# VHH binders against o75319, part 249

Target 1, 181 residues: o75319
Amino acid sequence: GNHIPERWKDYLPVGQRMPGTRFIAFKVPLQKSFEKKLAPEECFSPLDLFNKIREQNEELGLIIDLTYTQRYYKPEDLPETVPYLKIFTVGHQVPDDETIFKFKHAVNGFLKENKDNDKLIGVHCTHGLNRTGYLICRYLIDVEGVRPDDAIELFNRCRGHCLERQNYIEDLQNGPIRKNW
Below, E stands for the ipSAE of ESMFold2; O stands for the ipSAE of OpenDDE; V2 stands for 0.75 times the mean of E and O plus 0.25 times the DockQ between their complexes.

## First folded at step 20 (VHH)

Design JJ17 (framework vhh_etentamig_d1; at its last look DockQ between E and O 0.86; V2 from the best seeds 0.75)
Fold by ESMFold2, look of step 20:
Structure JJ17 (fold): chain B 181 residues (1-181), chain A 121 residues (1-121)
Amino acid sequence: as target 1 above (181 residues)
Amino acid sequence: EVQLLESGGGLVQPGGSLRLSCAASGFTFDDYAMSWVRQAPGKGPEWVSLISGWGESTYYADSVKGRFTISRDNSKNTLYLQMNSLRAEDTAVYYCARYQDTDYSHPFDYRGQGTLVTVSS
């Protein structure tokens, strides 16, 4: 079965662009097969994602999918004009150095290739909060030199929900700077 | 109904090898990451290994890295665990588990009946 992810309905579908960055965070969009279990106002498909981004006068240039599953939607469900990158990120634990490196490498590559436009990097895990917030903040801290508490506050405000897993917050606030990029 | 059926357990000497299998049915196997979890006598469960739906990514507990290899054959709906260089502390019931990718619940939503591995001289 295509069970709706736990608590997925409780979160805003798409956040706001994070000022001074190229990031926007959102929860996982769900392919049409999930919609039999959803009220019309609860639906959030890949197409709905792009419509909501357009309504903010923004454009996606890359989607980074952090989920460790293939069941929510397939890359074929996305418009042909937007690149998609899967970075398998194990939940419930602070992402390992290999995962952090892959994320930083993807972001830096995007910024280089897209220096002449203002397209956004869309990042999601299942809920667009814990793994997503951790990796975005880790990038801002390690690569951009943002203070941990400032990165977390910015993410929370723009996502519209606060980071919830304490092990992620503790690692961001007190863990070592990672210099792998 | 989701069904996970483990096999391949048994008695083996330290330093030996075993290969565990798990036959899966009742769901779209390649949509889900799959895991091995073990439970030693009198102990809580331990997450041993994880493999993504198409084998693109794997995870191993530190206690088994370099000795155990997780794999899957999606054409046969089967998950495998190759266990080499077995040690007494590997003695446990090994369970096949389906990974639930979430931050808000237990990471596994289904588990098999298990297969016993005993490592003893």
Scores: ipSAE 0.609, ipTM 0.821, lowest interface PAE 1.6, mean pLDDT 91
Fold by OpenDDE, look of step 20:
Structure JJ17 (fold): chain B 181 residues (1-181), chain A 121 residues (1-121)
Amino acid sequence: as target 1 above (181 residues)
Amino acid sequence: EVQLLESGGGLVQPGGSLRLSCAASGFTFDDYAMSWVRQAPGKGPEWVSLISGWGESTYYADSVKGRFTISRDNSKNTLYLQMNSLRAEDTAVYYCARYQDTDYSHPFDYRGQGTLVTVSS
């Protein structure tokens, strides 16, 4: 059967809303088939995700899934009221321009359509850290004009874990601005 | 038990073509992204290509872009690599590998025994 992703238990299930943004990062929720391999307190299902978001007095308006697999959960496991977007994002390497553009376009589209509410953009990869953090920071830097170090610090603080991949950090700090169209 | 078995390797001349296959078993094939990795003599492993569970997304190393095509048949639990315009530097053992969706140093949790591809005049 399905196995728990490596080091998945080591990360907080859900971060905090990033102040001044609509972003919230979390680790991948796992469908019911994974529960038998977890202690009750370790379980984090799609349902648990929404419960934890509500506990923060927030509401998800969009989920962006950056994982490159389908084994964790199905879109059908999510409420129909919350749009789900898959952006296949390869790990280990800095996302390419196309991936970055897809992410930016999705975020901008959401913000345009959700001006009348305060719903959040939930972003996750497997651990909700490196790929997730890079793309969120890339958006803040390229689109919002945030200083790279400020973006990284903000994400790390709100996620409760720090970006780990040096190539991601280096690209954010010293890499070129990526196109927004 | 996860099993990956490569086939299709052999000797080919520069400019030639070859098609590799990988038979997978022991897991839900279409839930996992699959990859080809190669290792040339005296060199470290090189990530060649990646394909998502249903083939919606593909990735290629710069060294093989435009020449190699990764595909899969989920009804047969089989991964393929079509290699065209082969070069001497493509000589390597090619491994079928199951992609581990992480950002850590080990991108693959299983790989096959490999199949040797030799490109030589």
Scores: ipSAE 0.820, ipTM 0.901, lowest interface PAE 0.6, mean pLDDT 95
ESMFold2 (binder alone), look of step 20: mean pLDDT 81; pTM 0.816

Design JJ18 (framework vhh_etentamig_d1; at its last look DockQ between E and O 0.89; V2 from the best seeds 0.79)
Fold by OpenDDE, look of step 20:
Structure JJ18 (fold): chain B 181 residues (1-181), chain A 121 residues (1-121)
Amino acid sequence: as target 1 above (181 residues)
Amino acid sequence: EVQLLESGGGLVQPGGSLRLSCAASGFTFDDYAMSWVRQAPGKGPEWVSLISGWGESTYYADSVKGRFTISRDNSKNTLYLQMNSLRAEDTAVYYCARYQDTDYGHPFDYRGQGTLVTVSS
């Protein structure tokens, strides 16, 4: 069925743009079929996502979906003007090199093609926290040369929630830099 | 009600092959990633493989890479695990599990009763 993901309600729908970057993280928006199981104030649809982004005086230029399911919403629920990219990312485990590379490649491609604007890269998993935070931080560390603790702090502050998984944090802080090609 | 029913287990010699099946019901099958998990005697559960809803993506534990293949037939609401080059250490109860797409807690919200695979000469 269309049950609400566990603890989904506990997280802020949308974070803030990460200063110095084009990243913004958010929890997964839920399609209309979930609304009957939510209070009105708990609802967060794809439409709501874009409204909240606009309220921040920002614009999404790309959505990277890291979830490993398709039950939350359909790409068709998004405006046609915003590209959608699915990167199937397994939870609980530190993303593998292929997943990390796919993410980096997507981000770099977007930045190359969007030099003339300030549109954001929206990234989400189920809660927009652990997988999302890991990959964003991994990018900042490996590609931008940001110190691991600074990347983690920046993400946590902007997302409004802290990374929770110790294996993710440990890999970011002490793990090897992953290849960028 | 969500139901997962495994089948195909049995006794096989080392180097042999076996194909497991899991019949799913009670939910939209292709909306969920599905997994195989195994538990050997005296050991904890091991995540064996995962497949996305439409089969676009697969994951394998290092211990089974190159030997096991996960697949699914959404028209039949069925999950499969093709096991080749079986080893004694593959002996376990194999469970079909529905993947709960989270980064915390238990990764599966439903699991079948399991089917026993015994690899022995």
Scores: ipSAE 0.854, ipTM 0.918, lowest interface PAE 0.6, mean pLDDT 95
Fold by ESMFold2, look of step 20:
Structure JJ18 (fold): chain B 181 residues (1-181), chain A 121 residues (1-121)
Amino acid sequence: as target 1 above (181 residues)
Amino acid sequence: EVQLLESGGGLVQPGGSLRLSCAASGFTFDDYAMSWVRQAPGKGPEWVSLISGWGESTYYADSVKGRFTISRDNSKNTLYLQMNSLRAEDTAVYYCARYQDTDYGHPFDYRGQGTLVTVSS
């Protein structure tokens, strides 16, 4: 069924733009069918996502959905002007090299196509924290040469919650640089 | 309400093949990624494979890659595992499991009672 994901209520809906990057992270927005299971102040719909981005004086140019499920919302619930990309990312484990490559390819494609604007790449998994933080940091480390601890600190501060799974943190800090091709 | 019923296990010689089936009911099957998990005697559970709701993505443990194929038929609410080139170490109870897309808690929220696969001469 359409049960609320465990711990989903415990996380801020949307983080802040990560300075020096085009990234913003958020938890998965939930379509209207979930709202009967939520208090009004707990709701975070696709529309709420866009309103919160606008409140920050920002604009999304791409949403990368890292969930391994189709039950949270449909792309049709989003404005027609925002490209949407699904990258099926297995939870509980460090994303594999194929997933990392797809993420890097999508980000690089966005940056090329959007050189003349300041739109953001929105990234989410279910909670917008572990898988999301890992892939954003992996990109910053491998592609932009950011030191692992600096990438992690930046993500944690801007998301408003710290990366929690140690296997992801350990791989970012001590794992190998992944190939970009 | 949610039910997962595995079948197709049995005795097979090394190098042989089996196809496992899992009949699912009580939920919208194609909304969920589905998984096979196995538990060998005296060992903890091992995540064998995973398939997304429409088969766009699959995952396999290294121990079975190239030998096992996960598939699904959404019109029949059925998950499959084709197991080829079976080895003694594949002996286990195989469980059908519904994937819970999260980094917290257990990755599966429901599983069946399992079907025994024994690979022996």
Scores: ipSAE 0.651, ipTM 0.841, lowest interface PAE 1.4, mean pLDDT 91
ESMFold2 (binder alone), look of step 20: mean pLDDT 81; pTM 0.814

Design JJ19 (framework vhh_etentamig_d1; at its last look DockQ between E and O 0.88; V2 from the best seeds 0.82)
Fold by ESMFold2, look of step 20:
Structure JJ19 (fold): chain B 181 residues (1-181), chain A 120 residues (1-120)
Amino acid sequence: as target 1 above (181 residues)
Amino acid sequence: EVQLLESGGGLVQPGGSLRLSCAASGFTFDDYAMGWVRQAPGKGPEWVSLISGWGESTYYADSVKGRFTISRDNSKNTLYLQMNSLRAEDTAVYYCARYQDTDYHPFDYRGQGTLVTVSS
């Protein structure tokens, strides 16, 4: 169905590019069928996503969709042909090693293929916060050697909302470095 | 209105097998990931398993990995849980649940439950 996700309205649609990285985070855009349940100012469609990215003078080169559902929008709803990758990521639990590896592999592949441009990796889950923030921070920590607190602060500031789930924060701060290969 | 109706519970001996079913109605079944939650007497609910809308991904609690298999038949709007090598600690009421994919409340609907008792 076209049920609006719990608390989805409470979050800024799109964050800002994270300086020194190729990441930008956002909440899930909602296809047109959801708009009957939204005031005009609450709408955030796939088209709105691309308009907001353009307004920041940025361009998406990949969308990584971390949601565990296909009901919010389809890649066909995107206004442009942009590479799209679905990584089914279970919420409420720290993402497992397989999910972390898939994310790292996707980011590394993008960086290799896009070394000659400045396009961004757009990452979203439902709210663009907990799963999204965890996986972006995990990448920065494990692959780029960023300190956990610095990765978390950078994500929070650029997303415009703080990571909320304590188990994710604790794992980023105190958990093991995860395998990159 | 969303309805989830579990069946297939019963008494089994340790080491036995049982297959649970959940008939879903009132929503577009393949749009939603579905899961099983169980609650043993005197304990809180435990998230047992999850399956994506078309079965692309599955999740299992460590306590059931290798013994339980979640599946679905979207043409029949039905969710299944095959439970093998059952143990006394698997005794619980098992609930079919619809996953809402948020970081707040994982499930927004569940059924009435079906009782599984494992004893000799």
Scores: ipSAE 0.715, ipTM 0.869, lowest interface PAE 1.2, mean pLDDT 92
Fold by OpenDDE, look of step 20:
Structure JJ19 (fold): chain B 181 residues (1-181), chain A 120 residues (1-120)
Amino acid sequence: as target 1 above (181 residues)
Amino acid sequence: EVQLLESGGGLVQPGGSLRLSCAASGFTFDDYAMGWVRQAPGKGPEWVSLISGWGESTYYADSVKGRFTISRDNSKNTLYLQMNSLRAEDTAVYYCARYQDTDYHPFDYRGQGTLVTVSS
């Protein structure tokens, strides 16, 4: 069967836009097949994602999916007007330079192409926290020059949950700056 | 019921090669990333390799990069690990594992394992 990801229900579905950025983080939406295993109030589908974003008076311009699985939802479940990018990102360990570069490249590309609007970059992994938070913070630190602790605090506050993995936090705080090319 | 059954382990000399297989059943195989985890005597488990559902992405531990190759045949519900240039430190029980992509328990199922012994 299609099992609900472990601890998925423990996290807020959607965070808040990070002030000064175009980022918003959320947990993975689940396709319809998962609904039978959830209480109605626990359901969070791709449609629900967009509804919640609209409730915040925001609009998604890009979805970056960092999960390492395809079982949660299909790109076809998303509106055609919102581009979808998959960056397979292994959990538990700090993303490698290639993964970081892919993420930065995607973000920079989006920003270049979307200067005329205020659409958001939606980023998610399974829980929309650790991998998501790391890569967003890595971008803010490496590209925007944000102090690591400020980036982490900003993400945690806006996501409504704190980064949990110490290796991620340690790398953000004390690790080297990663190349932007 | 999810089932994972490893095979292909054995005794091999340093520099030798082995190919492990894992037969999976009881779930939609291509929906899940699959991996190999090994545990050497007296050591904790180590991630060896991971492959996404359709093989779009692969991961390797630094210790096996360039020597091991993970692959899968979704038509046969089978995971593979080609191990070349084997070393003594590769000696371990190798487990086929289903990757559920969560932070607390990255693998929710694993097989009984197959022993790989690299010794002269």
Scores: ipSAE 0.882, ipTM 0.932, lowest interface PAE 0.5, mean pLDDT 96
ESMFold2 (binder alone), look of step 20: mean pLDDT 84; pTM 0.848

Design JJ2 (framework vhh_etentamig_d1; at its last look DockQ between E and O 0.90; V2 from the best seeds 0.83)
Fold by ESMFold2, look of step 20:
Structure JJ2 (fold): chain B 181 residues (1-181), chain A 120 residues (1-120)
Amino acid sequence: as target 1 above (181 residues)
Amino acid sequence: EVQLLESGGGLVQPGGSLRLSCAASGFTFDDYAMSWVRQAPGKGPEWVSLISGWGESTYYADSVKGRFTISRDNSKNTLYLQMNSLRAEDTAVYYCARYQDTDFHPFDYRGQGTLVTVSS
């Protein structure tokens, strides 16, 4: 279906590149069938995503889609040259270890294959906040040794919205560090 | 209008099995992840299981993992829950729910439920 996700309009479409990283976060782009319910200024399509990234003088080299649905857009709506990875991530629950592993593996693979360019990893869930922020921060904490509060603050500033879900924030701040994985 | 109609509940002995069904209508069924939520007498709701639109991914609460299997038949617009090795603590009203994949309300529609009683 074409129902606009609850409160999707309330969030900035695309954040800014997180300095010192290859990450940029955004809310889910919506294919044209959703635009019947949107004012022109509210639209954010896959094409709009790429235009906004280009306006920042950046380029996407990978999109990681964390949504638990395929109804928002199809991978075919993306440029053929941009790899796309779907990681079905259950919302409301702290992502499980299998999901975290898949995310880390994808990021590490991207960094290896893209060491000679400056392309970004675009990450989104539905709102580009809680699941997206959690997994990006989990990567920065576990793999790059960033302190939890520093990772969260960097994400919030660059996304333009704060992580909202308390159980995610608590897990990042006080939960186990998974560096041995 | 979205309609979710559960069936298959009843009285079953401990160790037994039961299969719940949920007939869905009023929306494109395969566009949505679907869930079972249960509520035991005097308790709050518990998220039992979730399945993505084409079964690419599933989730189970720890309390039911290994005993319950969620599945769906998109050609029949039907969600299923196979419950094996039933225990007294599985006694609850089981609701079919549509998952909306947002950070706010996890479900936007649920049925009226079907009662499962595990007793003896």
Scores: ipSAE 0.741, ipTM 0.885, lowest interface PAE 1.1, mean pLDDT 92
Fold by OpenDDE, look of step 20:
Structure JJ2 (fold): chain B 181 residues (1-181), chain A 120 residues (1-120)
Amino acid sequence: as target 1 above (181 residues)
Amino acid sequence: EVQLLESGGGLVQPGGSLRLSCAASGFTFDDYAMSWVRQAPGKGPEWVSLISGWGESTYYADSVKGRFTISRDNSKNTLYLQMNSLRAEDTAVYYCARYQDTDFHPFDYRGQGTLVTVSS
C-alpha cells in the first residue's frame, strides 16, 4: 500500500521563510491517495502547501524535491507556473559533492532568473529537515559565507524543528567547504 | 503482503562475477527505491547500493564502486545486483531491502538473504 512515511506526522508541514534568504523548508506533501490514511487535520497535499505559503504572504518560485522516491506526489500535482526540480538525495549520509553542486547550481540559477521578484525556493525531503537543512545550510555556509552555527540555528528556528543527524551537523560545523563548481 | 526474495548467491573465486536477483511483490514496485544490504560474518550490516524507482539515480558504497552495478526491471518487479571483480571481503549474506526514504529506519522490508562466498 501507500504508506505514510515514518514520523511524517510529527513535523510541521511548512516552516517560515529564512530571513535574509529566499529559502523555505517544508515536509513532503502527499498526494490524494494518502488522505484515506490520515485524519483531516493531518492531511498535507500539494494544494495545501501552496495555501499555507500564501497564508504567509509568500509565493513559491521553485520547488526542489530531495526525496529518493516518486510515491509521495507527482510534479503534475503542482501548478505549472512553479518549476519543479528533482535532486535524488540519499538519506542518512552526508550528500556527496555532486548533489551539493546540483543544489547550489539550481539555487544560483533561480536567483539569477528571479532578481525582479521575491519568490521563494521551496526545499523538501521527506520530513523537510535533515537533508533539506543540510543542503540549505551548506549553501549558506559555502556560498553566502554564513557561520555554520548561525546557518544551523537560522534553519532550525525557521523550520520549527532542529536538525537531528549528527553527521550532518558535524559536517556543516567542521567539514570542508565544498566547491561551488 | 510485501515479499522480497533474493537469489543468485553462491561460491565464487576471487575476481569472479555473480548476479543477484530479488523478486518483489505485494507493493507498487516502481514507487520505491530498492537497495542491497550485506552482512559479513561477525560484522554489522553494510549498505551496498540503492536505486531509485525508475532507475534515474543510483548509489554505491565506496567499497563496491566500479565493481557492482544495481539495476531493476520494473516490468518484472525484479531488482538486480551485478557483482564483478569479487573479493574475499565481499563474502556476506546479501539482502534485498525496500528503501523508506526516511531519516529513521532506512528500510522497512528485507528478504531472507542470499549467501555470497568469495574464496579461492
Scores: ipSAE 0.874, ipTM 0.927, lowest interface PAE 0.5, mean pLDDT 96
ESMFold2 (binder alone), look of step 20: mean pLDDT 82; pTM 0.825

Design JJ20 (framework vhh_etentamig_d1; at its last look DockQ between E and O 0.88; V2 from the best seeds 0.81)
Fold by OpenDDE, look of step 20:
Structure JJ20 (fold): chain B 181 residues (1-181), chain A 120 residues (1-120)
Amino acid sequence: as target 1 above (181 residues)
Amino acid sequence: EVQLLESGGGLVQPGGSLRLSCAASGFTFDDYAMTWVRQAPGKGPEWVSLISGWGESTYYADSVKGRFTISRDNSKNTLYLQMNSLRAEDTAVYYCARYQDTDYHPFDYRGQGTLVTVSS
């Protein structure tokens, strides 16, 4: 059967909007089939995601899924009004230039098309932390010109958890700027 | 019970080709990304390749890019690794593993492995 991802329960389900940005990070919501393996208070479904976002007086305008699996939930589990984008992102390793570009392109496209609203870009991997944090920070650094340490601090604070992978942190802090095209 | 069984290993000359297979059972195969890892004598394990559940995405280590091809047949619950232009440094036990999309452990199940020896 569907097993709960390792350490999934250890992370807050949804972070806070990152001030000055349209980003919000969250851990992967799990489809109904996982519920039987969770205590009620541990459950976090796609529906729960949207409810929690609404509780923050926010609205999702895009979901970027960075996971490398389809077992967690289906795009059909999401409201039709919210676009869903899959960017297969390998864990453990720093995302390659293509992955980074895909992410930047998606974000820029969304911002261009959503100038008239304040809808959020929801980004998640499995835990909504390392891959998620890296790509968001990479965007802030490369596109918005944010100082790496400031981007990392902002993400960590808003997500409620700190980036854990040293290679990600090191690349953000000391790695080269990635091309935006 | 999750089962992964590798096959196809053997002795091959440099420049030769070999195709590995992994038969999977005990889980919904196409829900999981699958990976090949290898371990050479006296060395630590090396990530070789990864393929998403429906084959939409693939990943290769730099050391094997352009030479190895990962694929899968979900109708047969089988993972493949086509290895071309083999080199001596490719000598290793090759393991099929179920990719665990987490930061702590990259996979949760691994087969017993199949030995690939590249030697003249």
Scores: ipSAE 0.865, ipTM 0.923, lowest interface PAE 0.5, mean pLDDT 96
Fold by ESMFold2, look of step 20:
Structure JJ20 (fold): chain B 181 residues (1-181), chain A 120 residues (1-120)
Amino acid sequence: as target 1 above (181 residues)
Amino acid sequence: EVQLLESGGGLVQPGGSLRLSCAASGFTFDDYAMTWVRQAPGKGPEWVSLISGWGESTYYADSVKGRFTISRDNSKNTLYLQMNSLRAEDTAVYYCARYQDTDYHPFDYRGQGTLVTVSS
């Protein structure tokens, strides 16, 4: 278990808050056991995540973990004041309707319960790009009525990396609207 | 050294059943999702099924839903595929593979494969 995920070092750790939304995206934080294989400047731990969010003058109110493994960090390593939700999301294929529903339900629940604060929903998969970008954009398109190309452009700009998985981009642009939550 | 050793392949009649096993060693088995991939003659690899480290989530290709069941026994470091209602189209070499959960190479290790032939 402590092998660094392929190309994980190539991505900015944390993006910027997406304006007009409550989303911020990041790559998976890695617990201390992984740091033996990282230069100091490459480290991005759960603690580093919260420090970087604080540096942006933001606060996390929910973390949605889209990875299909539990080896990267333990939820117990997160502050107990930040709710954590695991949605096992199969990579390489457009997320299925059940996964999309779980994501939408979690976001809608957060927005309802956090209408009186400014906390953010942190979303990550392994790289914080493909599965993360797909589900955030799917929410913006289906629930908030954002045009597909506008959702994708907003995500890419705020993440600092372009969503590049073609089957995801094609589904966002040309695929059916999923039933709204 | 990661090793994945499949067994249980063979010749079976249409409508029959077969159970594949994959013995895993050389890594912490429950840290990884595991998958079955098959390759029919003259075709590329097809992702058949996936199971998370503790069985919290499973995935099946549409072609096998309702007929195949993936499972694992973490105390024995073993992955299984129960194949029911087999069809000629299921004829393939079946590989056990370790899922990487990255956007790049989806599998990092696979076994030698076991041949399943479905014919009268």
Scores: ipSAE 0.706, ipTM 0.870, lowest interface PAE 1.3, mean pLDDT 92
ESMFold2 (binder alone), look of step 20: mean pLDDT 81; pTM 0.822

